# VHH binders against Mechanosensory abnormality protein 6 (mec-6): the designs that were tried, part 6

Target 1, 343 residues: Mechanosensory abnormality protein 6 (mec-6), of Caenorhabditis elegans (o01811)
Amino acid sequence: DLNKRVYNHTPGPCRVLTDNYKGTAGMTYVESQKRVYITLGYGRAHDLKTKTGIAFYKTNRTDGRSQQEMYDLIEMTINWNGYEYKKEFIPTGIDSYSSSNGRVLLYVINAHPNHQCIHFFQIVESSKLNHRKAICDPSFSSLQDIAVVGPDRLFVTNMAAFGRGWAQILEFSLQTGQGAVYYYDGSKLSTAASSLIAPTGIGYDAKRRILYVGSMIRESIFAYKVAKDTTLELLYEMMLLTSPIGVFVESKTGDIWIAAHPVIHESAWHYTHPENQNIHSPSQILRIRIQEEGNSWVTTEPYANDGATISASSSVVFTDEQMLIGSSFGRLLHCDLTHSYIT

## First folded at step 12 (VHH)

Design J_50T (from H_6T with S50T)
Fold by ESMFold2, look of step 12:
Structure J_50T (fold): chain B 343 residues (1-343), chain A 121 residues (1-121)
Amino acid sequence: as target 1 above (343 residues)
Amino acid sequence: QVQLQESGGGLVQPGGSLRLSCAASGFTFSSYWMSWVRQAPGEGREWVSTITQSGDEKYYADSVKGRFTIARDNVKNTLYLLMDSLKSDDTAVYYCARDRWTEGYEEFDYWGQGTQVTVSS
């Protein structure tokens, strides 16, 4: 849509947690730690100069920290255990698994154009990760996001057969359905769904065993039932009329939060010129509450911005009446949710 | 040889306090997560608390959160569990366990012989 308008609104007071990195693309919430882990520096995959890494934000507002400390990001130190390609690490999609007894695993996509991999980390101290292994498969051309369904069991989205350039643009223009959802069962990688049109964000509702997969080009969320053997059965499609990029599922309610690009051609322009601070893409956050699966749901829009404050939102986390919004090339925002707002 | 020896158990009234200790030897104590696990009569083992190798993070089961505090002294190679506001449901044998998480394994590989805690009026 050539003349689509975005009317700015917020769910409450917002602030910038950081704009020191070119990209705050992925986030995951670890409830046992009350932390949101954020991947930093996605812009390096697009040749921007930026530091890369993983940091966390502490969501507990009553843990005795000062107001100055309450909004700090704490950067993680990675023990790579001799991994050869650590300098090619550009973290983006991220998810976690809280195992037992305080043990937490992080799973992170490396978005490096020539080294697409899934990295497996253990959280071993408050600010320390141990690298366990990397899975790099020739089919990984444009990995986007991860949804964890068990220890070392995960789904990943691969958006397109071509990772960059005009071949990928042609692929999207033709809507050839070259995207896939892959499944890793702890030892083997397999295709869980194929012939998908630009799959992006992915989120898992463990209580209902439903996997939600965004399609950027179809402007929809697809809901899949995850069978006991982890095969996927398509249940229905929720048409959004906006391009979903990030998907977050609340563990307590099953509500679905979506970071979306409402004007896809402005997003495409931003991605081709990420270095230009005068080029913006609107950012939108949706919240979907399922009332009757497949039949009825309520959609609200807690956040919308024409791109001036935050451009190309790519991820969202909601917890403890707080919302964080990540972006592909820029800022990380934090908002307090005080009231629902109407656009 | 790895050895873990618990002490400090005993009989205490409801609402009382108790401090358990676990003396560790035969390994580099400061390189491992350590845990407390308890077993009530006729029940399976229940995880109670875990502490990271430096002690900078501490994790608790919901049943004890706010009442128990785990701690370690890496100079003395000793693990502690400070138990406050004890309830009859806390009656169990308490075991000290070494966690292999920093080695990359999700398991406990060495256990103490346990110390009995009994909460009764």
Scores: ipSAE 0.485, ipTM 0.805, lowest interface PAE 2.2, mean pLDDT 87
Fold by ESMFold2 at other seeds, look of step 15:
Formats: sequence, structure tokens, C-alpha cells
Structure J_50T (fold): chain B 343 residues (1-343), chain A 121 residues (1-121)
Amino acid sequence: as target 1 above (343 residues)
Amino acid sequence: QVQLQESGGGLVQPGGSLRLSCAASGFTFSSYWMSWVRQAPGEGREWVSTITQSGDEKYYADSVKGRFTIARDNVKNTLYLLMDSLKSDDTAVYYCARDRWTEGYEEFDYWGQGTQVTVSS
């Protein structure tokens, strides 16, 4: 609804973790390390001046750090191993795989308009990444997000046939269904789902083998069963009546956290004029608790903002009574959850 | 030739402590993650602990967290495992292993001959 109003609401005290980058678009939680990795600088894909990179936030509140250090972000350094396009790296969608013996792989979408790729990294020290390889394909026109289902096995969403501009706007207006989910099996790329309408956020529940895919235009989350042969079977659609952008699935409970844009036309103006501080897009975080798969679920709203504090929420992570909210062009927010009905 | 030689094993009572050492030679020790892996009689090898090349991160199996400490000395090319509060379940041959993670591989490529740790009253 074009006349929707957003009433500001928080689940507890919130603070800004960083305001130093134009965009904190993607996040992934690595339980074995108690870290949230955050991609920085998405605004460069929309011609904003900003640094790009990857940083992490330590979620362990009892590790002996001072109160001041508790909220620090630590920037990763990248050993590119001679990769020739390293200066064209604009990280956005991100996910991880915890292998054996402390080994962690990090998979990152490069959203550079002219170099859309999936980058494979190894975490090799506290704040160091080794670049292993990049997968680039001509079909990558508007990569949005990534969900890992095994080592080097992943799904990615491609939102539209046109990567940007008026052609993409026309595509969305006609709802032509030119989006897709691609699957990489460790050696070859294939189409896992086609004819999708503006797929955005994607998240995987490994215990139940369910892949959740957001549709910005349909304002819904689609749930797919991931078969043993990795084909996708549509199970059901959850109508949200808000545009999902980021999806986070809790590994223990299967609860689904959604970063959403509740007023789609304000989101559209914000994305086309990200430099204008007077053009806001409301930010909303939903939590969905499945009661009966495909039939009933409970939706709560831990966070909402009219855009003044944080615009265009694009990612969310929840762990240990903490919630982080990333945004497409702006700041990274951290909230403590103190309201009992959220948990 | 890559060589790894463990030492420091022995018989210890429950609740006791032991310090294992692994002398490394034939490679640039400071460029590799290093691990301890153990094998109890009749069982497969079980990962115990891993330390990054500089030692800035240390990882432990759940069974040993809070009781074991891994360390390395990159000047002396030596890996250590300090074992405290030892239990009967810790009885095993302990191996020092080189991890190829920094080379891009998920594997251990060289092992020591092992040192026996026996926890018995």
C-alpha cells in the first residue's frame, strides 16, 4: 500500500556500529567463531564514494573485552593471490560454510555493475582472507544474495534480466518474471528456478533442507524443498505484504528473520537517489516462527523505522539476544533484545 | 624432507597435566596451520586442536575445550599442547599434523609418529 505508515519500534537499546561506509548490505553469522561478517560499501555499485571491504563483529559478550571494545568492527585484509580484478570488488551478498577443524569458507557476491561474480575466500587468520577463485557468468545481471548448502555448493538469486536503469524498472512494472535462482555444484552452474519475479534474499535451513527465497515485487517468501539431487520443489508461499530483501535462518530453531522494505515506492526512490539524505526508505525486521510447515506461522516485528535512523534495511542477523541490521547505502545497527515476546 | 617429531607423552593420573611438544623441520613452519590429532585404541583419528600460522586463533574440539591449550613457537619451529585436568577418555596416541589450509586445501599432508598419552590410576 502506497499510503502505508511506519511506526518506529525497537526490541531494546540500539546503537550504530559503523557509519563509515555507504552500505552494510550483507551479513553472515559464523557460530563456531561467534562472529558476524559484514560486507561494506555497496553504495559504490550505485556511484557513491565509499570504501569497500569485509569486516566482522564479535558476538561473545563475555570474552573479557572492555565495554568500549565490545562494539568494534574489525576489517579483514584480503590476499588476492594475483587476482587481476580486485579493484572492482563491491561485496554484498555473503554466506559461509564451517568445514572441519576451525576451517571456514566465505562466499561473497561482487555487485560491481560490470563484474558480477561469486568470490570464494578462506579465513586463514583472525582478520585475514585468502582469495581462492571467482565464478563469473554472462547470466549474472543482477546478483542479490547467496545461500550455501555445502562446501562449494550454493544457490544465488539473480533479480532481473536487466542489471539496472530504466529497462529494469520497466521489467518490474510489467512483472515479466525474468529473475532466477542459480545453483553452483562445485564445478558447474545451472538454473535451479526460473521465471521468478524479483528474487532477492535467500536463506537455507540445513536441518530441514528448506530454501527460502524472497520476492521483492510479490512481497512474499517462497519456501522450496531442496531434494537430494538439489532440484527445488516449491512447497508454499508466505505472503508478507512487505518487500523482503534479506533472509536469515536460525540454525537451531528454523526461525526466519527478514529485512524488509515496507513502502516499495520509497524504496525505489531511495535506490535511484542514494546520495540524497532527504529520500528515506523505511526499515523493517520481521521474525517468522513456523508452527505448521506450509500452513501456519507466527510473525512478529522486532524492529521498524521510518528511515530516519536506518534506511532500506537489507540484512539481519540474530544471535544470543543481539540483532544486527545492515542497510543498502547506510549504517550498520546493533540492538539488544530485551522484550520477552521476541524470544 | 618434512619432519614432525612428537615428544612429552607418558603415564599420568586422572586430573594430572602433561605437555606435548612437536619439533618441525624441512618446511617454513610459520606458513602453516598446525593441528593435534589423537587416536584411541580401536578408534579412528580424532581432531583435538588447531592453531593458525601466527597463533592468533586457536580451535579446540568440544571434548577438550577449557582443559587443553595449543601453542606454537615460530622461532623454535615447535608446536605445543598443554593438557590439564586429564581424564581416562584422553588416553590415546597424539599426532602432530601439518594442515594445508593456507595453500588452499582441506587436508593434513604430514604427520608425526605420535606420542602415547595414558591416563590411569
Scores: ipSAE 0.543, ipTM 0.835, lowest interface PAE 1.9, mean pLDDT 88
Fold by ESMFold2, look of step 16:
Structure J_50T (fold): chain B 343 residues (1-343), chain A 121 residues (1-121)
Amino acid sequence: as target 1 above (343 residues)
Amino acid sequence: QVQLQESGGGLVQPGGSLRLSCAASGFTFSSYWMSWVRQAPGEGREWVSTITQSGDEKYYADSVKGRFTIARDNVKNTLYLLMDSLKSDDTAVYYCARDRWTEGYEEFDYWGQGTQVTVSS
């Protein structure tokens, strides 16, 4: 679309939670703790100078904190338990599992160009992470995002055969089907879907057992039924006419939130020149409510920005009338939802 | 040798209160998450509450939220469960359990003998 224009709007008042990291690329909401966990420093995978790590935002607005403290991030301390490659850690995609006994497990994609892995953590002592293990496989060339379907059972997206750079851009221009969704069952890695075109964000609706997978190049979300044996059955495709990067599924409603890049060529330019502050990519957040599975749904746009406030939105979380937006190379935003409506 | 010894159970009327204690020995108590689990007659074990090593985070099953309070004293190596507003559905044997969470497993590896709580009018 030659007239893809972005008209700025917000769902309510917004503020910057942090601008201190080059990238706030991934987020997950842990309801049992009332926390959003955020991965920090994705820009290091694109040679930007930045600290990497994991932090959380407390969503409980009535816990007695001051106005300023309500928007603070708390950085996690990682106990690597002797893991040899801890210096090659660039966290990005993240998801969680909350067990019935109150434990929270975090699963984090490492986007380091030479150490593409899935890291398994457990939360201990409020703000500490214990590293349990890493799963690294030669097929991991461009890991993007992760969706947890049970304890140590997860799906991950691998976007392309080439990890980044010009070769990857050419791969996308030819629309080759070299992306995949992998499944880890707790002991073995397998291919759950293959020959995909640039799979990116992934989210799971546990109640309905539906896995949503974004395709950046096709500008679509694919919906898969997750069978008992964890095989995926394609149900339908929702064409968005914008490039989905991050997917968040509300556990209570099944509503699907999407962080998207509405102008893909500006995104490509931004990703190849992330250090240039004059080059940015528009940011868009969509909310999809399924009315009849496979047949009808309603899409709204709670947030859009031409890139001046936040560039290249890559993740979104909604909870408790609050929305957080992460970006590939920049800021983390928080918005109160006072203008949003459910259609 | 790990040992967990529960006490403080008994017979109470609906709406009453009890405090359960669990004395721990044979391991570094402050290094482990600790949990309470209960078992009603003829049923499986039901998780009740968990507390982190330092006690800074506490978790409760939905069935007991707002009525039960878990606590620990790492100097005395003792785990507590304060039960308020007791209902007949709370009748069960209550077990103190050591949690292997810090080893990366969702598993209770040591259990006490249990203490009986009976709520009856």
Scores: ipSAE 0.000, ipTM 0.210, lowest interface PAE 12.7, mean pLDDT 84
Fold by ESMFold2, fold request of step 15:
Structure J_50T (fold): chain B 343 residues (1-343), chain A 121 residues (1-121)
Amino acid sequence: as target 1 above (343 residues)
Amino acid sequence: QVQLQESGGGLVQPGGSLRLSCAASGFTFSSYWMSWVRQAPGEGREWVSTITQSGDEKYYADSVKGRFTIARDNVKNTLYLLMDSLKSDDTAVYYCARDRWTEGYEEFDYWGQGTQVTVSS
C-alpha cells in the first residue's frame, strides 16, 4: 500500500561494522574459526565506485581483544595464482566448507556483469586466500547465492536470463520463469531445478537434507528434499509475503533466517538508483523455526528498518548471540541478541 | 630431500611437561602448514595440532586444547609442541608432518620417524 509503514525493531543493541563499501552483500559463518566472512563491493556491479574484496568478523568475544577491536573487520588478501580475470571480481554470494584440521574452503559468486563465475578459494593464513579455480558458464547470467553440501559440491541460484537493465525488469514483470538452480558435483555443472521465478537466497540444512530457495517475485521460500544422488524434490512453499534475498540456516537447530525486502517497488527503485541516498528500501530479517516440515512453523521478526539505517538487506548470519546484516549497496550491521523471544 | 627429524620425547609422570622439536630441511619450511600427529599403541593416527606457515593461526584437537601449544621458528626451520598437564592418554609416538594445503592438496606428504612420549607413574 501507498501509505505502508515499516516499524523499526531490533533484537538488541546494534552498531555499524562498516560504512566504507558500497555493498556488504553476502556472508557465511565458519564455526571452526569463529568467523563470519563478508563479501564487499557489490555496488560496483551497478556502477558505484567502491573497493571489492572479502573480509571477516571474529565472533569470539572472549579472545582478549579490546572493546573497539571486537568490531573490527579484517580484509583478506587474495593470491590469485595467475588468474587473468582477477580485476573483474565483484563478490556477492558466499559459502564455506570446513574440515577437522583447520582447513577451510570458501566458494564465492562473482557478480561482475561480464564475468559471472563461481570462485573456489582456500584459506591458508589468518587473512590470506589462495584462489584454486573458477567455474564460468554461459548460463550464468544473474548468479545470486550459493549453498555448499560437501567439498566442491554446491548449489547456486541464477535469478534471471538477463543480468541487468530493462530486459530483466520485463522478465520479472512477465514472470517468464527463466531462473534456475544449478548443481556442481565437483566435476560437472548440471541443472537441479529450472523454470523458477527470480530465485535469490539459498540455504542448506545438512541434518535434514533440505535446500531452501527464495523467490523474490513470489515472496516465498521453496523447500526441496536433497536426495542422496543430489536430485531435488519440491516439498512445499512457505509464503512469506515479503521478498527473500538471503537465506541462512543454523546448523544446530535448522532455524531459517531470511534477509528480505518487504516493499518490492521501493527495492526496485533503490536498485535502479543506488547512488541516491534519499531512495531507501526497507530491510527485514525473519526467523523461521520448522515444527513439522511442510505443515507448521513459527515465524518471528528479529529486525525491521524503514531503510534509514540500512537499506535492502541482502544477507544475515546468526551465531553466538550475535546477528550480522549485510546490504546490497551499503553498510554492514551487527546486533547483540538480548531479547528472550529470539534465543 | 625433504627431511623431518623429531626429538624431545621421553618418559614423564602425569601432570608433567615435555617439549617436542622437529627439525626440517630440504624444503622451504616457511611455505607450508605443519602438523603434529600421534599414534597410540593399537590405535590409528590422531591429528593433534596444526600451525599455518607464518604461525599466525594455530589449531588443536579437542583432546589437547588448552594443554598443548604448537609453535614454529622459521629462521631455525623448527616446529615445536609444548605439552603441559600430560595424561596417560597422551602416551603415543608423535610425528611431525608437512601439510600440502598451501599447494592446494588436503594431505600430509612427508613425515618424521616419530618420537615416543610415555606418560606413566
Scores: ipSAE 0.426, ipTM 0.776, lowest interface PAE 2.4, mean pLDDT 87

Design J_50T (from H_6T with S50T)
Fold by ESMFold2, look of step 13:
Structure J_50T (fold): chain B 343 residues (1-343), chain A 121 residues (1-121)
Amino acid sequence: as target 1 above (343 residues)
Amino acid sequence: QVQLQESGGGLVQPGGSLRLSCAASGFTFSSYWMSWVRQAPGEGREWVSTITQSGDEKYYADSVKGRFTIARDNVKNTLYLLMDSLKSDDTAVYYCARDRWTEGYEEFDYWGQGTQVTVSS
């Protein structure tokens, strides 16, 4: 719908945490550390000049820092342990697992167009990562996002059979369903769901064992029950009428936060011309509260922007009355949630 | 050749304080996470606290958070546990353990002989 209208609004005061990188595409919240990890530099996968890396934002507002220091990002140093292709690392989708005794694992998708891989890291000091391994498979053509269900047990979305070019455009136009969710069980990679139409964001509700998978083209979220043997059973589809890109599930409430593109053709144009500051794509954040599984839910819209402040929102995290919004080629936003009726 | 030797245990009244020490030798101490683990009479081992190789992050079990402080001195190759506000259920043998996390393993590979902490009224 070429006449879709976006009405700008925020859940409270917002500010830019960074615009020094071409892309702040992925985020994960590590509750045990009170940190949001952010992947930086996705634009390099689209030939933009940018640094790449991983940084974190400290969510604890009472740790004695000044108002200015409250919004600092801290960049991570990576010890690659001799990994040969470290210079081809373009981090995007990210998730974490808090193991035992303070041990935290970080799982990151490499979006390099010719080197799609899942990278496994250990957080070994406050700002230091040790690289453990990379899993690269010929079926990885367009990895988008990752959801962790246990130590080294994870689901990833692969959006299309063709990673770029005219073949991918034709694939989406025909809606052939060549996307997939892959499952890694710690040893073997397998297909957990197939014939999906442009799967994008993925999020896991561990308490209810439900995996949410966005479909950019169907403008919906699919909910899967994750069985004890980790097989997926489709439960239902939530029609959004907007293209979901990122999915975040609150661990405490089970509420689902979605970073979405409400005007898909403007998003497509933005992705093909990410260097052009005059080409914007609206950004939208939805919050879904499940009231009865499969039967009813309430959707609110904490954030919307016509693209002037932030284009093509790709990720969202909510914690401690704070919301962060990442974007594929642009800045990272932080908002305070001060309007009680949207929480 | 790896050696871990705990000291500083003893009998203390409820609400009291103790400082445990663990002297480390036979390995590059500053390259490893180090942990304290305790074992109460008739029970299994229970993780207490972990500190990163530089000491820039410290982690605690919920049962001791706010009361215990882990520290290390990488010049003296010594791990510490400062225990405040001790309760009777803190009574246990306390072990110093080397954590293999920086080697890529979620396990403890070397343990000290332990030091007894007894909290009784």
Scores: ipSAE 0.565, ipTM 0.838, lowest interface PAE 1.7, mean pLDDT 88
Fold by ESMFold2 at other seeds, fold request of step 15:
Structure J_50T (fold): chain B 343 residues (1-343), chain A 121 residues (1-121)
Amino acid sequence: as target 1 above (343 residues)
Amino acid sequence: QVQLQESGGGLVQPGGSLRLSCAASGFTFSSYWMSWVRQAPGEGREWVSTITQSGDEKYYADSVKGRFTIARDNVKNTLYLLMDSLKSDDTAVYYCARDRWTEGYEEFDYWGQGTQVTVSS
């Protein structure tokens, strides 16, 4: 901690896609549409003034757009279908499920401190979402991230028993293991794993049926086998020596991308003072290539920043030699991957 | 009450083109995704293409990408399928189908009678 250094590097040229929102916290890639969906405005959960919503970035470089339009975000319009609490919607963790025939579902965590829920959306036009339902449970105290394993079937991480304040600080300091992974089977919510220490990012490898869960305090990724009945069996732990916040699993390769905070106390300070532009949390992206599941893997670091360019990286997506990095309170970054010796 | 009527099928040589039409009535056409689904002799139904209610997104099965184009005219309540570069394995009955996606269901609820497309050597 006392001697930790962050040496800035990138996998290639990078640019800011947006700086207009206080938070670009969550992202998911929808291959059938060639789109990355991004949740906007997480800072409102920390009392920052910001618009909230969902937008997408089109990853197809050959779709006829001009060079200027190539990096635009397109905001989604939400038809709430009369949902009573739509004004309390602060989107963060997000994932998707694609069926055949062009149908896509989005699942989004509402991080509102007093109204934590999972929201279910249908993509019904290029920039339109229909809200289907919300699941709000008393056990949801600190929802972080979501991984979808089928239509309306998903895992979510709940980081701590206490959502904010001194009790949560004490909980992390004592490492009491009050976090959980919950499973929703399409009808009922259940506990899939309990007594976890600060679970954060979560990602699912559908081909291998492996669920990866980050632990912020343990600085590790835990790999779980997802059984046929959707119960979890712990396989192994990958020690990262950095705090994982977001997890993205490539569907084609099974490679695991992790958005991480390498200096936990600077992250904590940033989260308590998100309005202060002089207080940063370093941002790190790791890529883990599994050679033999459970036995060998190669870890590289495609991106690292001391927080000046992007602070508190919270999500990552890689597709088509492009990498996007989201952050808890700030910018959304896009990088081209041209430095093969780093990735 | 809901009616879908396909037309435009026929016999065509390999490499040829056809345009299928589907006239819709008895419902608000512009509120629904619409699809083309085909059935070859002795096979099950195969999804071909889907178009959103405004037509702003179009989706295609891998077997027809680059050769088929779906379109709709919400003023005339008509769905189209432009088929180019036809192959013998495109021979099938082509059905117009109403998709319930905008109502929250992953299913087709109404089908036309079908129009035969035959690509003959």
Scores: ipSAE 0.541, ipTM 0.828, lowest interface PAE 2.0, mean pLDDT 88

## First folded at step 16 (VHH)

Design P_35T (from J_50T with S35T)
Fold by ESMFold2, look of step 16:
Structure P_35T (fold): chain B 343 residues (1-343), chain A 121 residues (1-121)
Amino acid sequence: as target 1 above (343 residues)
Amino acid sequence: QVQLQESGGGLVQPGGSLRLSCAASGFTFSSYWMTWVRQAPGEGREWVSTITQSGDEKYYADSVKGRFTIARDNVKNTLYLLMDSLKSDDTAVYYCARDRWTEGYEEFDYWGQGTQVTVSS
């Protein structure tokens, strides 16, 4: 496995939902709305010229839309309410909380190198967001992803002490363990886990109260029990032969979907040269079903690509027999799943 | 001064229909989510339905989904609830409420005086 090979396969028919943005990095599913929200334009954090924004895909295929409209992305309009730094907004990690009476909150990581923040939004109409506030902290150097555990209560991953450049590369090479998971309780920010090696994707299983955190460098998923006082207690590590970047937990089954980079040196090369179309990073989607917590699980691979169709997969959502794959610098993919890949 | 006034309640047999109205004044009606809530005798208030400021999304409690329809007319500043296939357990006082969601709060700040709906043989 010194020179990994990626053999392309799909779980069913796939298509490109958009190729208009340099990055479709983060996604969250809002079941009450039957929508997947997608963050757009992550490449701007790596000096690519691109629009940034948030859009959604409607997962209900029987809502009366035409065949042409079925795969549309609808871009959100943001009312910033006078927020001073609205032009320094590069959305990436995203999650949601569905409250009562149709109310939905949306929580978005701003990956701008000079404005690393967590932005709090309300969905107030079909395609309109109201900005409520931002939480910014000097310790936010490399925010990656977010998992919501209640209204305004959330965990975020900070991958490294250095936000980019040679210092971050050295940090990873030395495996200094400068990554962390931070917790926001609605008023105060605290450290929930420290000394982590390149934490990336994060997902929460609310029914089991388990937080899954990917480590890009260790090629593993760490499972934490979220205690009643919201402290994290490490349960176990699921070792993968691939670098997890995005984590999605199915609410009904607890199955864990992972967007991963199977060849980490090609991923590193791609991140260093994101504009170069000749430099690809393979994309992989894993599905993990827990059979005995801590003891056994079954891993399948619904999607793999050598990078030609989609490079550097960064997020995944599965719902309604559909899978969406986001990427750090490129296109957004949609696949229909056949029965052979559902169970 | 914000005012909400419900009307259209009455006595109906099971399976019947009613249309409730809520006349709004004293505020920009089209800037707010609006909600119907009901209260049966001896019970707490129960959420029934909510509609966004433009009416582009509508939400219903499971107990009324498929039977009730919420609507609004932003020209007439009026909120509606069309109630079909009424059951005896729909008997309650129905209130309209102004929702503060577009202002950033998960609460209702103004309520109507209510209109009685009674479903009985």
Scores: ipSAE 0.520, ipTM 0.819, lowest interface PAE 2.0, mean pLDDT 88
Fold by ESMFold2 at other seeds, look of step 19:
Structure P_35T (fold): chain B 343 residues (1-343), chain A 121 residues (1-121)
Amino acid sequence: as target 1 above (343 residues)
Amino acid sequence: QVQLQESGGGLVQPGGSLRLSCAASGFTFSSYWMTWVRQAPGEGREWVSTITQSGDEKYYADSVKGRFTIARDNVKNTLYLLMDSLKSDDTAVYYCARDRWTEGYEEFDYWGQGTQVTVSS
C-alpha cells in the first residue's frame, strides 16, 4: 500500500551481529544445539560482490562466554565431497532436521540464478558441514524457502514461473498465479500446490501438521493442513496487509513469526537497486498467535524499521527471549525482547 | 579389526561417582563420533551421550544431563564417561559404540562388550 508509513520500534535493545555480507537472508533454529544457522551472501544472486556461506549464532547466554564473544558468528566450513558446482553456491532459504544423538541435517536453497538447487548437508562437528547431495530440477526458476517435515522430506516454494527479468515483472503485474510449492519425499519431487501468487516464506508446525506459506503479492499467509500422504488442504488465509518474506514457527506454541515488507513499491526499488545505499525497504516483524478455533488470530509487531537500520527483512528467529532478523542484502540484527506486549 | 573395550564399572551407593573408560583400537579413533549407550536388565538400549570427533561438541540424554560428562582422549584413543550423582535408575550395562555419522550414516557399527554399573544401597 502506497500510503503505508513505518513507525520505528524495537522489542528491546538491538545490535548488529554482522554487516560483513551483502545478505543474511535465511535462518533456522536448531534447539538441540541452541544455535541459529544463518545463510550469508544472498546479494550475489543480484550481482553484488560478497562472500557466501553459512554461519551460526549460539543462543545459550549462560554457556560461560564473555560479553565480548557472546554475539559472535561462527562460519561453517563445508566439505563438498567433490561436488562440481560448489563455486555457484548462493545459500538462502534454510531449514533443519534434528535426528537422534545430536545428529542434525541442514537443507539449503541455492539461489544462484543459473543453478537453483536444494543442497543437503550433515553437521559433523561444531563448525563443519558435509555435503551429501544436491537436487536441481528444471522447474526450479525462483526458489525462495524450504520447510522440513522429516528426514529428507521437505516442501519448497518457487515464487514465479520466470526466475527474473521483465518476464517476472509482467507475471507479477498480471497476478497470473504461476508459483508453486514442491514436495520432495526423499526420492522424487512432486507438485504439492500450484497456481500460487508469488509464494515466499514457508514454515511448518509439526505438532499441528500445518504448513504456512506466504504470498508476497496477496500480502497473506496461507495455512495448509498436511495430510499423512503429504497432500495439502487449504484451511484458511491470513490477510496481513504486508508482504511476508520469511516465516518462522515456534515449535512449542505454534506462534508464527513473519519477516515482512510493509511498503511493496519501496521493496521493489530496493531489489532493483540493491547496491544503492540510498534506496531502502522498510523491515517489519510480526508475531501471530492462532486462536483455538483455527480461523482467528492475534497479531503483534515486535519490530519495525523504515529501512535505515535494516532494509528488506527476510527472515526471523525467536528463541530464549531473543530475536534475530536477517535481510536480503544487508546486516543481521539481534534483539533482546523486554517489552511486555511481546511476552 | 575394530575393537572397543569398556572398563570402570562396579557397585556404588546412590549419590556416588564412577568413571567409565572405553579403549579403542583398529580404526582412526579421532575420525568418528563416539557414543555411550546403556541397557537395564530386560530393557532396550538407551542412548546416554555422544561426542564429536574432536570433542568440541557433547550431547546428553535428558535423563543424565548435568550429572554425566563425556570426554575423549584422541592421543590415547580412549572414550570416557564420568558419572556423578548416581541414582538407582542408572543401573545398567554401559556400552561404548562407534557412530558412522561422519561417514554419512545414521547408525552404530561397532560395540564394546559392556561394563556393569550397579547403583544400590
Scores: ipSAE 0.515, ipTM 0.811, lowest interface PAE 1.8, mean pLDDT 87

